Miniprotein binders against 8-oxo-dGDP phosphatase NUDT18 (nudt18). Designs and how they scored, part 1

All scores and structures are predictions.

Target 1, 325 residues: 8-oxo-dGDP phosphatase NUDT18 (nudt18), of Danio rerio (Zebrafish) (Brachydanio rerio) (q568q0)
Amino acid sequence: MDSQSSILEENLEKILRGEGLEFDSVAEQVDPVTLRKNVCYIVGAVIFNSKEEVLMVQEAKRECYGRWYLPAGRMEECESILEALQREVREEAGIDCQPITLLLVQEQGPRWVRFIFLAEETGGSLKTTAEADDESLQAHWWDRKSPLPLRAHDILSLIDAGLKYRRNPWFPVTQPVDFPCHVVCQRLFLTFISSRADADDRLWLLMSNNNTSHHPRLPIVVSFRTYISKAVSKLIEDCMPSSYISVHIRGILGVQHNGRIPGKTDGICFNTLVLLENTEEGAEIGSPPSLETDCYRWQEVTNQGLKAKIIERIKDGSVLPFQSL
Below, numbering starts at 1 at the first letter of every chain, in headers, positions and changes, except where a header shows other numbers.
F, E and O stand for the ipSAE by ESMFold2-Fast, ESMFold2 and OpenDDE, each averaged over both directions (binder to target, target to binder). V2 = 0.75 x the mean of E and O + 0.25 x the DockQ between their complexes.
Where letters were taken out, [cut] stands.
Atom coordinates printed by the task and the answers are left out, and those that the model quotes come from them; centres of patches stay.

## First folded at step 1 (miniprotein)

Design fd1 (at its last look DockQ between E and O 0.11; V2 from the best seeds 0.00; counts 0 for: pae O 9.7 > 1.5, pTM E .770 < .8, placed apart)
Fold by ESMFold2, look of step 3:
Structure fd1 (fold): chain B 325 residues (1-325), chain A 81 residues (1-81)
Amino acid sequence: as target 1 above (325 residues)
Amino acid sequence: SEKVRITITVEGSPEQIREFLKRVEEIAKRMGLYVIVFREGNRVEIEIRGDPEAVKKLAEEILRIAREMGLKVEVEIEEGS
């Protein structure tokens, strides 16, 4: 094995384990994003007590006054995602917590992202009505059955996902990692599987071509004025412009964010697992889609252990879900 | 002249989605239009882009199929730049 192949395989393993990689520059000249100016990040928590009741807060905002929701709020300057979570749960519910795992990442509109965590109580005391303020009126444990006027019903699926994960985790614990990023982007595990009836599958990854002695790199797509999930469209238009392309975002392998320098490190890099699919039934596929550029190339994954691990994640869906609203 | 982009979002059972996408692929191939399909479980988002008249015809056919199959559907139209 040469040194470039060993480095690539090591980097792929790190991403699969959720450890991330330092963020490289992007190919495009794009201004850094700025928290609360052109990006908005929301954190939310699913927390259960020993009776599997879920922590709920009563909203103080005029638009939803008196209705109930999960503890949630906007991330502030100079915070990590985890710090924002702990601050919001403390402010709204009076509860100290520690994160267990991300359960779901959601987007709605360009550069709006919500991070939903499964977390556990580590201290504090439920906020009472005597402590009501602009953040919330009070907090209670909800048995998930009694009538409760909810702000919105979207949280019911989130609560169910938290219960499911507690009982039977289906993806590795995934927490944000502390790497700075200046844009909102995806680092793509963009895969193609050559499916053959009587032979082992072949796995291909799309790689960026480098003109320097640096190791091969996974493509990075920036969400420029579009949904994060749609940033892949620009890459496909640039390098695979002809024909029907089926893109299946399997989920997130990791989330990278730092937040320490406002206006410079307010971005997020999602390490995402993406499968290109051919919808033709029964067809055997010998090669990935043709590339009409020299900026990218298909790299076959020949390490059998690594190939098996990646294919398993794709087929089992053992990844943090990513949802566009 | 400008191209248009139409985004069609559908939700349905896995079997409904599989049949729906098969028909979309057949139509897109026949019309020679650029189509990107995004899948997230039982939710599918179809982005079509091209000449306004051709895109409109493809979108209308896709919507007809989605309605015939009882799929939940939403449409977003963007004029090109």
Scores: ipSAE 0.198, ipTM 0.630, lowest interface PAE 4.5, mean pLDDT 83
Fold by ESMFold2-Fast, scan of step 2:
Structure fd1 (fold): chain B 325 residues (1-325), chain A 81 residues (1-81)
Amino acid sequence: as target 1 above (325 residues)
Amino acid sequence: SEKVRITITVEGSPEQIREFLKRVEEIAKRMGLYVIVFREGNRVEIEIRGDPEAVKKLAEEILRIAREMGLKVEVEIEEGS
């Protein structure tokens, strides 16, 4: 039959296309996340005009009054990530925008996540000092060279990332998709590649055995109380606790969020691509490391097209960047 | 059981990091200790977990290698498990 393998391959293709997957009906009962109570999401926009000047807003808030920053702010209840982005840009800069892609996801601690977008202007009018309010004093197109008193210099790397992507995209357009989640978690593509000089690469994915009665499933690790990197560490410790393991978190394949039902859909699921490296160079590489548990298994990806797509994303680093601060 | 976790973050050139990690792997494998290495460009984060004595010994060896190579190093110690 192999209907389970067909379902897995279909689900992997969906994630690679940036689409979402619903959680199985038997979701683990965990501490839910709720905006403004135990989790904080920030959205920020990098927007360029035709001269590659970047959209900046002048802060109205007391602690950073008069300083300049990217349009950015906290997500509110009952909105999606994209709705929050468009609202912040309109409120602070007076313009309408459409996201081109996520550029970067950053985390600071287990409960703070920032989504940085590359976006384009689609309408509206640049906010002037006559329109100053509590959201911002004005907006301006910055040439990135003239002296400008910045609220913080962390945005310089964000602007650079936007320029890099705009000129030469290195990963596919990646947008949040509308799938509800009640926790902050990662669906992990923990991959192992076996290379031989005389043959095509072989690819394995770590699979959860606890979900075999429903469908073949990738491991989901709840990260609400831990950093995303700690979630990866926990999974590896659970299955390979006596090993030397070299790991490369390649990045994010997709972001699942709804946000429109407070307390029920305020969570996020990251589809995260992780490479378990081998340390041998130029030699024949064997099978993936032995697992010290029955809770997980290695599943070889034998579909040639699917295998090629996953390996390409890994080798080229063609994945949305993720940073722990 | 008491266990400690030590995280060592090292930054250097790609060539320095490659040589550094080769030496770390050799020592870690000889000691049979739980080690996870996270690679991120010019930065690597090494997480060591286990019995306090063994973890401390490996961490001291890693720090010695880093000093010999002139690498930037940060250390974080987390006790308990």
Scores: ipSAE 0.588, ipTM 0.843, lowest interface PAE 1.2, mean pLDDT 83
Fold by OpenDDE base, look of step 3:
Structure fd1 (fold): chain B 325 residues (1-325), chain A 81 residues (1-81)
Amino acid sequence: as target 1 above (325 residues)
Amino acid sequence: SEKVRITITVEGSPEQIREFLKRVEEIAKRMGLYVIVFREGNRVEIEIRGDPEAVKKLAEEILRIAREMGLKVEVEIEEGS
């Protein structure tokens, strides 16, 4: 095996395990994001007790005063996503928690990202009305049946996702990994599958042809003004404008974030699994869409074990859900 | 072959949007077409690409659903030469 192919396969396996890779310099001079200045990250927790009651907090804010929500808040400077989660749950609910997995990532463009976790209680005591402050009035274990004035109904789907995951985890445990990034970006695990009636599926990955690195790299796209999904579509339009392609963002394989240095490492790199499907009738079933640029190339994944793992993840949807709001 | 891109933008409540997208996916699947969906809060942008006849037909069906649901709709049609 060429040394380059082995390195690529190893890197692909790391990404599939939810591990990080060092962030490669984005070719475009993109200004770094700065937390609370030009980017906002929110963390939220779905926590169940032994009775499958969900931890809820009562809002102290005037706009939603007395309404109930999940423990959730904005990340602060110099904290990791996990530290932020644990802090917010403690401040709002009085509960110490340990994250189990990311359940959902939500975005409203590159400037607003919410991380929802399934977590477990490890200690503390429920915040009481005697401990009410500007963060929350109190915390309560909600049986999900009794009437509770919710701040928003979006939490119901999050609670259901948490319950579903606890019963049957449909994707591997995914937690943020400590890798510095200065921008909000995606490393695209962009796949094309060619199915033949009498042959094994062929799997292709889109690779960046950056002249500066001797090693094949996955494309990195930075979202400036558009949703994460639009950044992928733009890359496809730039690379394959003549092809009829359906773009399926399956989800996130991993989240890379450091958060240690304000304005330098406040960025996030999402390792995003994408499937391209050719929608053109009569298109050559055997080959990936033709590229109209030298900036990218198709790389066939010939390692049967790796190919099978990737195809399984795509087919099962066993990836962290991503939602544009 | 002339390539057609149709972009349909729909605005509605979160519940309406969820139901709308479900119906769109069902129709797209039946027609063997794929749609690219961009959700922006209460606004959804659906991009349809493919054979002009099939794309136009799917767009008409999507527009019908949106109208039946009382959703605000905008349509952009890009015909490739």
Scores: ipSAE 0.007, ipTM 0.245, lowest interface PAE 9.7, mean pLDDT 86
ESMFold2 (binder alone), alone request of step 1: mean pLDDT 80; pTM 0.757
ESMFold2 (binder alone), look of step 3: mean pLDDT 79; pTM 0.754

Design fd2 (from fd1 with T7Y T9L Y34E I36E F38T E45W E47L)
Fold by ESMFold2-Fast, scan of step 2:
Structure fd2 (fold): chain B 325 residues (1-325), chain A 81 residues (1-81)
Amino acid sequence: as target 1 above (325 residues)
Amino acid sequence: SEKVRIYILVEGSPEQIREFLKRVEEIAKRMGLEVEVTREGNRVWILIRGDPEAVKKLAEEILRIAREMGLKVEVEIEEGS
């Protein structure tokens, strides 16, 4: 069925470009997430001025009062990820901004997700001590060298990542796209690469049968109580428990979110690139691990251009970083 | 949501768990926060309660330590109503 192969290839290309796909109804059997009730999303901004000074805000909250941090805060109901970013930067630092790209997604299970952006100043005016309020005391452009009492040192790696990307991007611009979802889930590019000394690398993707015949769908995993990465590992264990393999989440190809309707569109769908490595000594290198279920199948990627793109993204790590903390 | 509770499950060898708990105790002490620890052989449950930002920051540092040590970790975050 060349028609089905063409549709799959088109969808894979869309995801590789950071675009979205309509959410598959597989999640109809799980309860929706609701912002401020059972999920918490944080947005944070790394913003540089023309001197490569980074935007910092002075905390007004009791537990970290007077200490400095990146502009960051909790998403509110009825807003998109980008709207939350722009609102938080405006409230805490007084400036208007536009995102350049996501730099990093961090998780502590599906109930807590943090989106870190590289963004640029587009207007407004730097918040002064005369404008101090519950959101922040003031904002400042930090030279990254002068002594400054930080709330936490975790932001130093975020600032470094922003500088690195600004000077030499290592993955494509990745922005949240508007697609409604009612759960926190991952659509998986779950890959297996076979390398032989005498041939080109071969690539397989795990495809969902969804209790139907050979229709081409990428698997979706939902995690509600544990790390998102743990849910992926559990799916692998359920599909191929007798295999000696390791799971490596390479990163995120795209982020789908709407957020406009509380309790209906507060979910997030990550398009996630995952590499399986065989850890068994003497394992067959020409074939992916045998599946112990008929709910999924391995599909070889035979389109040479598409195969090359996916393998390059995997080997180069040319993908938005994703960290389970 | 004013209150937050975070449950962290860590699994590893007894030696790894002893070192992990020592590091967790040092971090919690520096941050002025209290954690509830329940140990069951090769498994440790850590419960952190309190103000959302302080609790999440401590949890973030604990999870970073666990990952650095190559420990298996599961987290459950419960937001107050």
Scores: ipSAE 0.000, ipTM 0.123, lowest interface PAE 18.9, mean pLDDT 81
ESMFold2 (binder alone), alone request of step 1: mean pLDDT 77; pTM 0.718

Design h3a
Fold by ESMFold2-Fast, scan of step 2:
Structure h3a (fold): chain B 325 residues (1-325), chain A 88 residues (1-88)
Amino acid sequence: as target 1 above (325 residues)
Amino acid sequence: SPELIEKAKRLLKRAEWLATLAEFLAKEGDPELIEEAKLLVEYAERLLEKAKELAEKGNPEAIEEAKRLIEEAEKLIEEAEKLLEESK
């Protein structure tokens, strides 16, 4: 029995369940992210009532005054992502809510991230015009059919995603978990699948040969100075530059964030599922690409249950969507 | 009015340039200021298209409304330019 392999399997199962792992260190020397200085996080809520009407708030901001949008706003210092969501919904719409799941994570470089949730009403009272303030003018349940002057049309796809998930979930409930991190980074499930007509699929994960850790490590890439997709591509270029491969970011398995100490824990760690596919015509399908570095190694997943779970998440796209703007 | 139609077309070209600039700055600039600027540009474009239609109708009431919409759109475009400069 290899104790390191047993620890790896336990850690992979935790990430697949949306749980977190301790953030030890990053390979790159980067400055910590700090809300209001070098990073901005937005939270937004898609909330339906029993009639499938969606919660809307009327904007109080000068530039979009009187137009309607989903409850959404900037995260503040000393709060978690879920605390920010509940505060924004309470401030703008007057209702109490509980998150059901993340629906979408969007990024615009490493300095701007938006978390869209599907959530449910748990209490409170719908905000009226008599309660109008700087946060919003009022809130309303929209039937999604009647004419309503929207601030922007981007929310229509978010509402549709919420309805789709509510009726037929295609990925497991994914919620932010409370783990401190000082940078915006990704822990990668970087996968390669080998298929042969007469054999079961084989699965490999890229592992870090990091001497500072006492347990097997998945690669971590820092997105502070690059887009999330660019950070992944840079890792691939650094370790297998001669390979004819395509990189597919399938989505997010989990989100780790604390937020309780400004400048110390304003970072986010995304547990990200990535598929490598061989693009070379006539290339050998039986083995993952050769690595041109001693910093990483390929680890075959031989546990049949774990292998099946990972391949299924990849095949079905059963993973929280992630979008670069 | 041919003059109002020409002014609306000129402002639409300016709005198109600001939308392009906002997209260019999206990678390096303040994302909140850029998003606000994009919204202002979008609102200005809608007002200018309506102003063009009203100026083409040519009745006195429509012409006065077209002037008002063009003036409003010009203010939105100026504010968007300020936000994009601030986002740098």
Scores: ipSAE 0.000, ipTM 0.153, lowest interface PAE 17.5, mean pLDDT 82
ESMFold2 (binder alone), alone request of step 1: mean pLDDT 85; pTM 0.842

Design h3b
Fold by ESMFold2-Fast, scan of step 2:
Structure h3b (fold): chain B 325 residues (1-325), chain A 88 residues (1-88)
Amino acid sequence: as target 1 above (325 residues)
Amino acid sequence: SPELIEKAKELLEEAKWLAEYAKRLAEKGDPRLIKRAEFLVTLAEFLLEEAKELAEKGNPEAIEEAKRLIEEAEKLIEEAEKLLEESK
């Protein structure tokens, strides 16, 4: 049991450092996801120059022709998320770039995911009108103040998020890591915190009782027919149906994907940080919600350093933001 | 706006002339530059038809959008002309 506890702590530390874990299993009844068939991944870049001007591209597509937007586009087969980002920026803006961090993950389910990066210029030259093609007409550094006809105003909040992170990072650098997955799923850090005025906080994690596992494992939920965020709610309904619970998806600790492995499907695993609060009238504040299934159990985190790290990430919101559109 | 409708028609005729010019250069000119010019001319024609429809609607928002599309189409036509001359 002590050995099992040690393995769990090592795995938690890996995820907190942005490292990945092997995907343990996939449901037999769920078809694998594949690009261009049943999932669409979009990458977008927020890039600033030394004057804090943001890189913009002028759209060549008929539906938004002549309007300006961030460099963005669809991920293609046989590339990583980072490769897709660098390719889109090169094709649309003429610029070579290096990603600094994921800035935001957005979903518009069930099968649409957008990855927004903060990135920096490393070379190339701005695309001119003489180089206009199907990808874009030209690129420009925008001062964010002069009038510019935008394709959509949704990017203004993305630019603001990039500036905020650039000036004062509030979560650790988070990059996709190369781990193949066959489905869109979440590995959940599903947490409950007990706080008392005269004692240190106590922390519990929900753990899976899967009989095929040789060590303690975090719950994995597969997204199916609805928003990625709804998979968490479904798990809570299944294991705590009689509880009045407030659910807070704090954000993403890591993103696992590898589209370059031959024979693998193009799935994604999000390591997701979730906080549960028991809001039931007259409920005992010191106890995690009662479970109504044998499939899961509460595991207290007793390692003081690890506990402190997890609680701080939760309380400060020091995790990659995740947004359902 | 009658003025914007007339301006759009004038630029459409100019775009048609450039399209014919591109066809005449197809065998002797730089194919990369000619293809790019043809793309710009095609897009200019699309924008000008849309601008014409917006100018016919005549509400203030449609008129401002029509002006924007006409200015953009004019720049595309100018760039296409430069590319075709360079292709020689």
Scores: ipSAE 0.000, ipTM 0.175, lowest interface PAE 19.6, mean pLDDT 82
ESMFold2 (binder alone), alone request of step 1: mean pLDDT 85; pTM 0.839

Design h3e
Fold by ESMFold2-Fast, scan of step 2:
Structure h3e (fold): chain B 325 residues (1-325), chain A 88 residues (1-88)
Amino acid sequence: as target 1 above (325 residues)
Amino acid sequence: SPELEEKIKRLAKRVEWLATLIEFLAKEGDPELAEELKLLAEYVERLAEKIKELKEKGSPELKEEIKRLAEEIEKLAEEIEKLAEESK
């Protein structure tokens, strides 16, 4: 293989292992995001004890005073996603924790992103009513069955996801990795699978033909005050508008963030796994859709090990869930 | 009574208006307000359910419960209106 194919394979392996890649420039100029000014990030924790009781905190905020919720709160300037998680759990529940994995990433316009973690207790002491403050009134271990006045029922599905992962993980441990980024964007594993009854599946990836790049690059798309799925769909419309193809976001392979320099590194890069499927029932396609642009090209993944790993992640849904609200 | 039914109906309309105002503020796109707006939307939804319960099941102290609920709704309205005045 040539050196370009070798670099691509190395980069694919890094992302599949949950590692990051240096952020590349985007084709369209976009101003940097700044935490608390034009973007808001929320962290939340699902933590179980040995009895599978879940850690809950009693809200001190006026609008939901006395109601119970998972430990959760806003990221502050100059902290990483994991630092924000550990701080929120300590402030609201009195507990020290370590993340096991991300369970879910949600985006809701405008520019609101929530990171939900499965985490474990490593120390501290459960917050009591004697320690009540503006962060929370107290913390308790909830058996998930006794009546408890919740702030909102959206956390029930989060708790269930945590239990499911704890008992039988369906995707690899996925943690934020430290890489600076100034915008909210996606690096796309935009895949097409060619299937025939008489042969093994072939796998294709969309690659960027950026004239300023010295090495093969995966496409990067910026979320312009819109849903992550809309940014992917726009790329597809721009590249192959005449194709009868459905777009499936399978999930997130990795999350890159730094946060250390306000207004410079408050961005996020998601490594997003996307599957294109032919919309004609039973149709057999030997090659990916023709592109109506010189900005991108299809690259076949010929390394059998990498091809198998990527196809398995796609078919099994073995990726961190990403939900657009 | 017809008088109490009208009061319950007015409370329902007031809560529905507050829900609409919160949706408008959310669409304006201030991310600093996103969490507060979610909390207020949840609060408004709980008040709507409380009004529905008063209409369907009633209470021996229905008149007093309507009065307290009206006061709670007006206090919430003041908070939401303040947020609307702070947004561009």
Scores: ipSAE 0.019, ipTM 0.477, lowest interface PAE 7.8, mean pLDDT 82
ESMFold2 (binder alone), alone request of step 1: mean pLDDT 75; pTM 0.696

Design h3f
Fold by ESMFold2-Fast, scan of step 2:
Order: structure tokens, then sequence, then C-alpha cells
Structure h3f (fold): chain B 325 residues (1-325), chain A 89 residues (1-89)
């Protein structure tokens, strides 16, 4: 195995561990995203106490005054995703917290992304009505059963996800890591699995054919002011337009964000696990689809341990969930 | 020095994240959730290394006072990583 194969395997292992990689240049020239102008990031916290009661805050805003919701809010300039989470929980509930893991990433195009965390209480004091301000009226531990006037019912599935993870995790701890990015983009583990009854599964990854890079590179796709999931579909259409293939976004392996320089590093890079399957039912063998471009190539993963890890993550759905709203 | 202050602020932020992840690693280790503990420890170590790079850069620029201000947090992060490593064993 040459040095290029070794570097690729090291990079794949890093992504599978939830670590980051330096942002690669993209062929498409797009303007940087900027918080409060053309992108909005929301953070929300699911926090349980020892009784499995969930932390709720009572809204102070006129339109939803007096209704209850999870601690949540918009990210500000110059803060990381984790800093935004801890600030929102402190401002709205009076509680200091430590994030445990991302539970869910939701999108409504690259201009609206919501990060939901499972977190734990580490200090502070529960906000009382005597401390009411513009951020919230008070905070309360909710038993999840007693009547409580909710601002919206979308949080019920978030609370359930948190309980499920807390009791029986189904994917590894996944936390944002510090890597600057100027756009909303995805680095793709775009996989094809070839199976035969008489042999071990073979695994293929789509790789970028870029001679300006010093290391083997996974494809990066940038959203064109549309759903993040649409950018993956566009890449498949561009590379394999005549192929009869189903595209399955399995989930997120990692989230890279810095946020330190307003207007320059407000972007996000998602390390995204994608599975391609033949649309013809019962196809058990084959080669990956023929590519109609020189920009990409198929690379077989021959390292048995690495191959097994990737296939396991795919088959078990052992990845951070990602939803388009 | 505006540039030096920005480096100090970034290093402080990275060290705070290192501390957070080392405490998470200890939490998971105590609960017997070793895979999650190891992942949190790896993130703690990653942020520590990034902070150390910034500290070394500040030292190279001759800002000994800026380096001194973050030295206590740097040592705290290192100690918490050591404690988490022991719990994971």
Amino acid sequence: as target 1 above (325 residues)
Amino acid sequence: DERTQKLVDEARHLLQRSVWYSELAAFYAREGRLDEARKALQLSEYYLRRAEDIVNKANEMGDTEAAKRIAELLEKARELIRQAEELIK
C-alpha cells in the first residue's frame, strides 16, 4: 500500500471518530455565509435531571407569552455551536450545562439549521419568576405527563430522542469540532456496497479527482441556496445521470464549525454518510455505477477493519440523524 | 496588541472546550460507557493540542503575559485529561 492509501485510511478513521479534517477548496465559487444575514443557526438542549424530568423554559416573547419550550435560541456572532448552547441554557434556565452529544440536526435549506443536543446540568440555579426577563419568565423540570401549555409540539419527538439515547445510545457521541468553514457544505462518505452470497461484502467510496490536493480527498458539495440534502442529489445526477440508483443519506458522522470570524467562518461542514443502492430489487452483486465525469473515481476500501466499521455504521444506522423539514 | 488578544481569546475558548470534553469523558467512564468516554477524551485532547499551538505562537511573538494568563487553564485541562485517562483504564 502506498502513502496515498495510508493517508486516506487515516482520514477515514478520523471522520469515523468524529474528528475533523481541514476544509478542502471547492470548485464552485460561492460567497461566504454570514450569520444574521443569509444563515440562521438554532441550538436547543434536552436536559434531564435524576428523575428523568426534562428542563423547560417559559417564553417571555409576546407571540408565545407564557408557553413552555426547550431551552433554545439563535447562535450569535463569534461563538461556537457549543458556546451558543451553554449561553442559551444559562440565559433562559439559569443552569450551567455540559453537552453530551448531538441528538439531531434539522435543516430547512442551508439558511436554517437547528442543532439539538442532549446535555447535563453541571451547576447554576433554576431560573425563578423573580428573575424573569426578556430571555424567559422562569424554568421548570417537567415530568413529561402533567398538562403543560407548549409553544409547539415539535419538541416532543426531541425529548423522546434524548430519552432513547440516554437509556440506549445507538450512535457514538457526536460533537461539533473546531474547523473554520465559509460555506454550508458536506464532505461525503458516498458508499456503494457489492454483495455476493459466496464472498465478503466489498465497499467502494467516491473520491475526488483533484490534482491540486496533496492528500486523497472525499467529495465536498456546497448547497445552492436549497436543501442540504439536494446538494447530494445534484452531485449524483452530475456524476451518474444514467444510473438506476437510490440515494440514502444515512446521517452525519461529524460537524465542523468555528464561528470565530464573523462573515468569514460562519459556515458549517457536515461529514455525511451516504449509501447508493441499485433500484432493481434483488441485485446482490456488481460494480459501482459507471461515472460520466472525470472529476470523480471509485476507490475500493480493502482494509478489512475499516471496511467492517463503515458497513456496520451503514447497516445499523449508527450515525447522528439528519432531517429536512 | 489586538492580534495577540485575539490569539489569547481563541486559546482560552479551545481550552474551555478541552475541559468540557475531559469532564464528559470522566462522566461516561464512571457510568461504564467506555466508547463514549474514549471519544470525549479524544476531543478533549484535540482541543488541547489546538490550544497549545496557539500558546506556542503567542510565545513566539514575545507575549509572555498573554501566555501566563492562559497557563492555569492549560494546566487544568491537562490534569483533567490525565484523570479521565485513569478512569477509562
Scores: ipSAE 0.000, ipTM 0.152, lowest interface PAE 18.0, mean pLDDT 82
ESMFold2 (binder alone), alone request of step 1: mean pLDDT 84; pTM 0.803

Design h4b
Fold by ESMFold2-Fast, scan of step 2:
Structure h4b (fold): chain B 325 residues (1-325), chain A 88 residues (1-88)
Amino acid sequence: as target 1 above (325 residues)
Amino acid sequence: TEEDRKRIQWALDVAMFAVETGNIDEAIKALEYAMRIAEKAKDPELMSQIAQTMIEVAKKSGDKRVLELAVEKAREAYELAKQSGDEE
């Protein structure tokens, strides 16, 4: 139907702009995730001054006492991701900041997620040793060259990513948007592209057939017991078990979170761009893999402008990076 | 089926070649594909054979992930064989 196609296209455009969509209830009965009980979110900041020196904090924790790291910490109850970022930077470094964009989302297991931001200083005063407390001993602008005893070297790639984005952004500004969610889940732009020498690229999206609403729905996968990336792979394996296929999470188009109602909105919905590649020798390149389920269907994207936007994001890698540790 | 056995053998060959060339992720992908076909066919004998190949791949690669996968899939094969009344 034209009406359904128009609504789908509007929703796809909203997600591509990072705006998000209301979270529908999943058919599965799953308990809400709750901060401090069964889920842990970490926020971290990459902040540069005018000299491209990066903000560092000296650790006060026993395990890494005296070592230096980016401002980072665990999210607390009743705060948004951005509120957690601003609080951690203020507590550990003494400065006020505003996010420029998410730089990277990392996962480790089904219930540990780290959000790394590129942010800018907007006020405050750099924390001194006279102000040392349980949050940090002091803060310093690091020239990235002088010897500095780091808590861990994982932040070096984060600093490099921030510097790269600052100089030449390769994906659109991506910020968390306020939408309540009670589970850790992914709304999938699961794509298949057909490329032929004699024709324009064709694009398909996997759509859910389990619609309790008037609008076509993108698939939602809930993470449980395995990595977030594994939940996507499991869905594809269940839909196309006979196909030898590669599932590539290209990145994140948007992050939806509320956080202000403890135990009810501690969940996160990632709008995730996924590329499906048929890697079978002699496979049909012109059609998406056959589905072995009635729960999903392939929907061709025939709107030329929308198709071009989605294919461009995929081919250019113009998407917020996502990494499994 | 004979078609499933051919697909499994192809995937096992891909896994062995991937290990020889240092592509452990490709080897794991191929082994998982082979196991999915055997699981869908509910063939505990094929699942056990694939698990044995996973152990050989683990020995050759030294990769902990392959060893853990082999143990997991061997356990699943045993449980399926127990349910189906298959003779070890």
Scores: ipSAE 0.000, ipTM 0.355, lowest interface PAE 12.2, mean pLDDT 81
ESMFold2 (binder alone), alone request of step 1: mean pLDDT 74; pTM 0.652

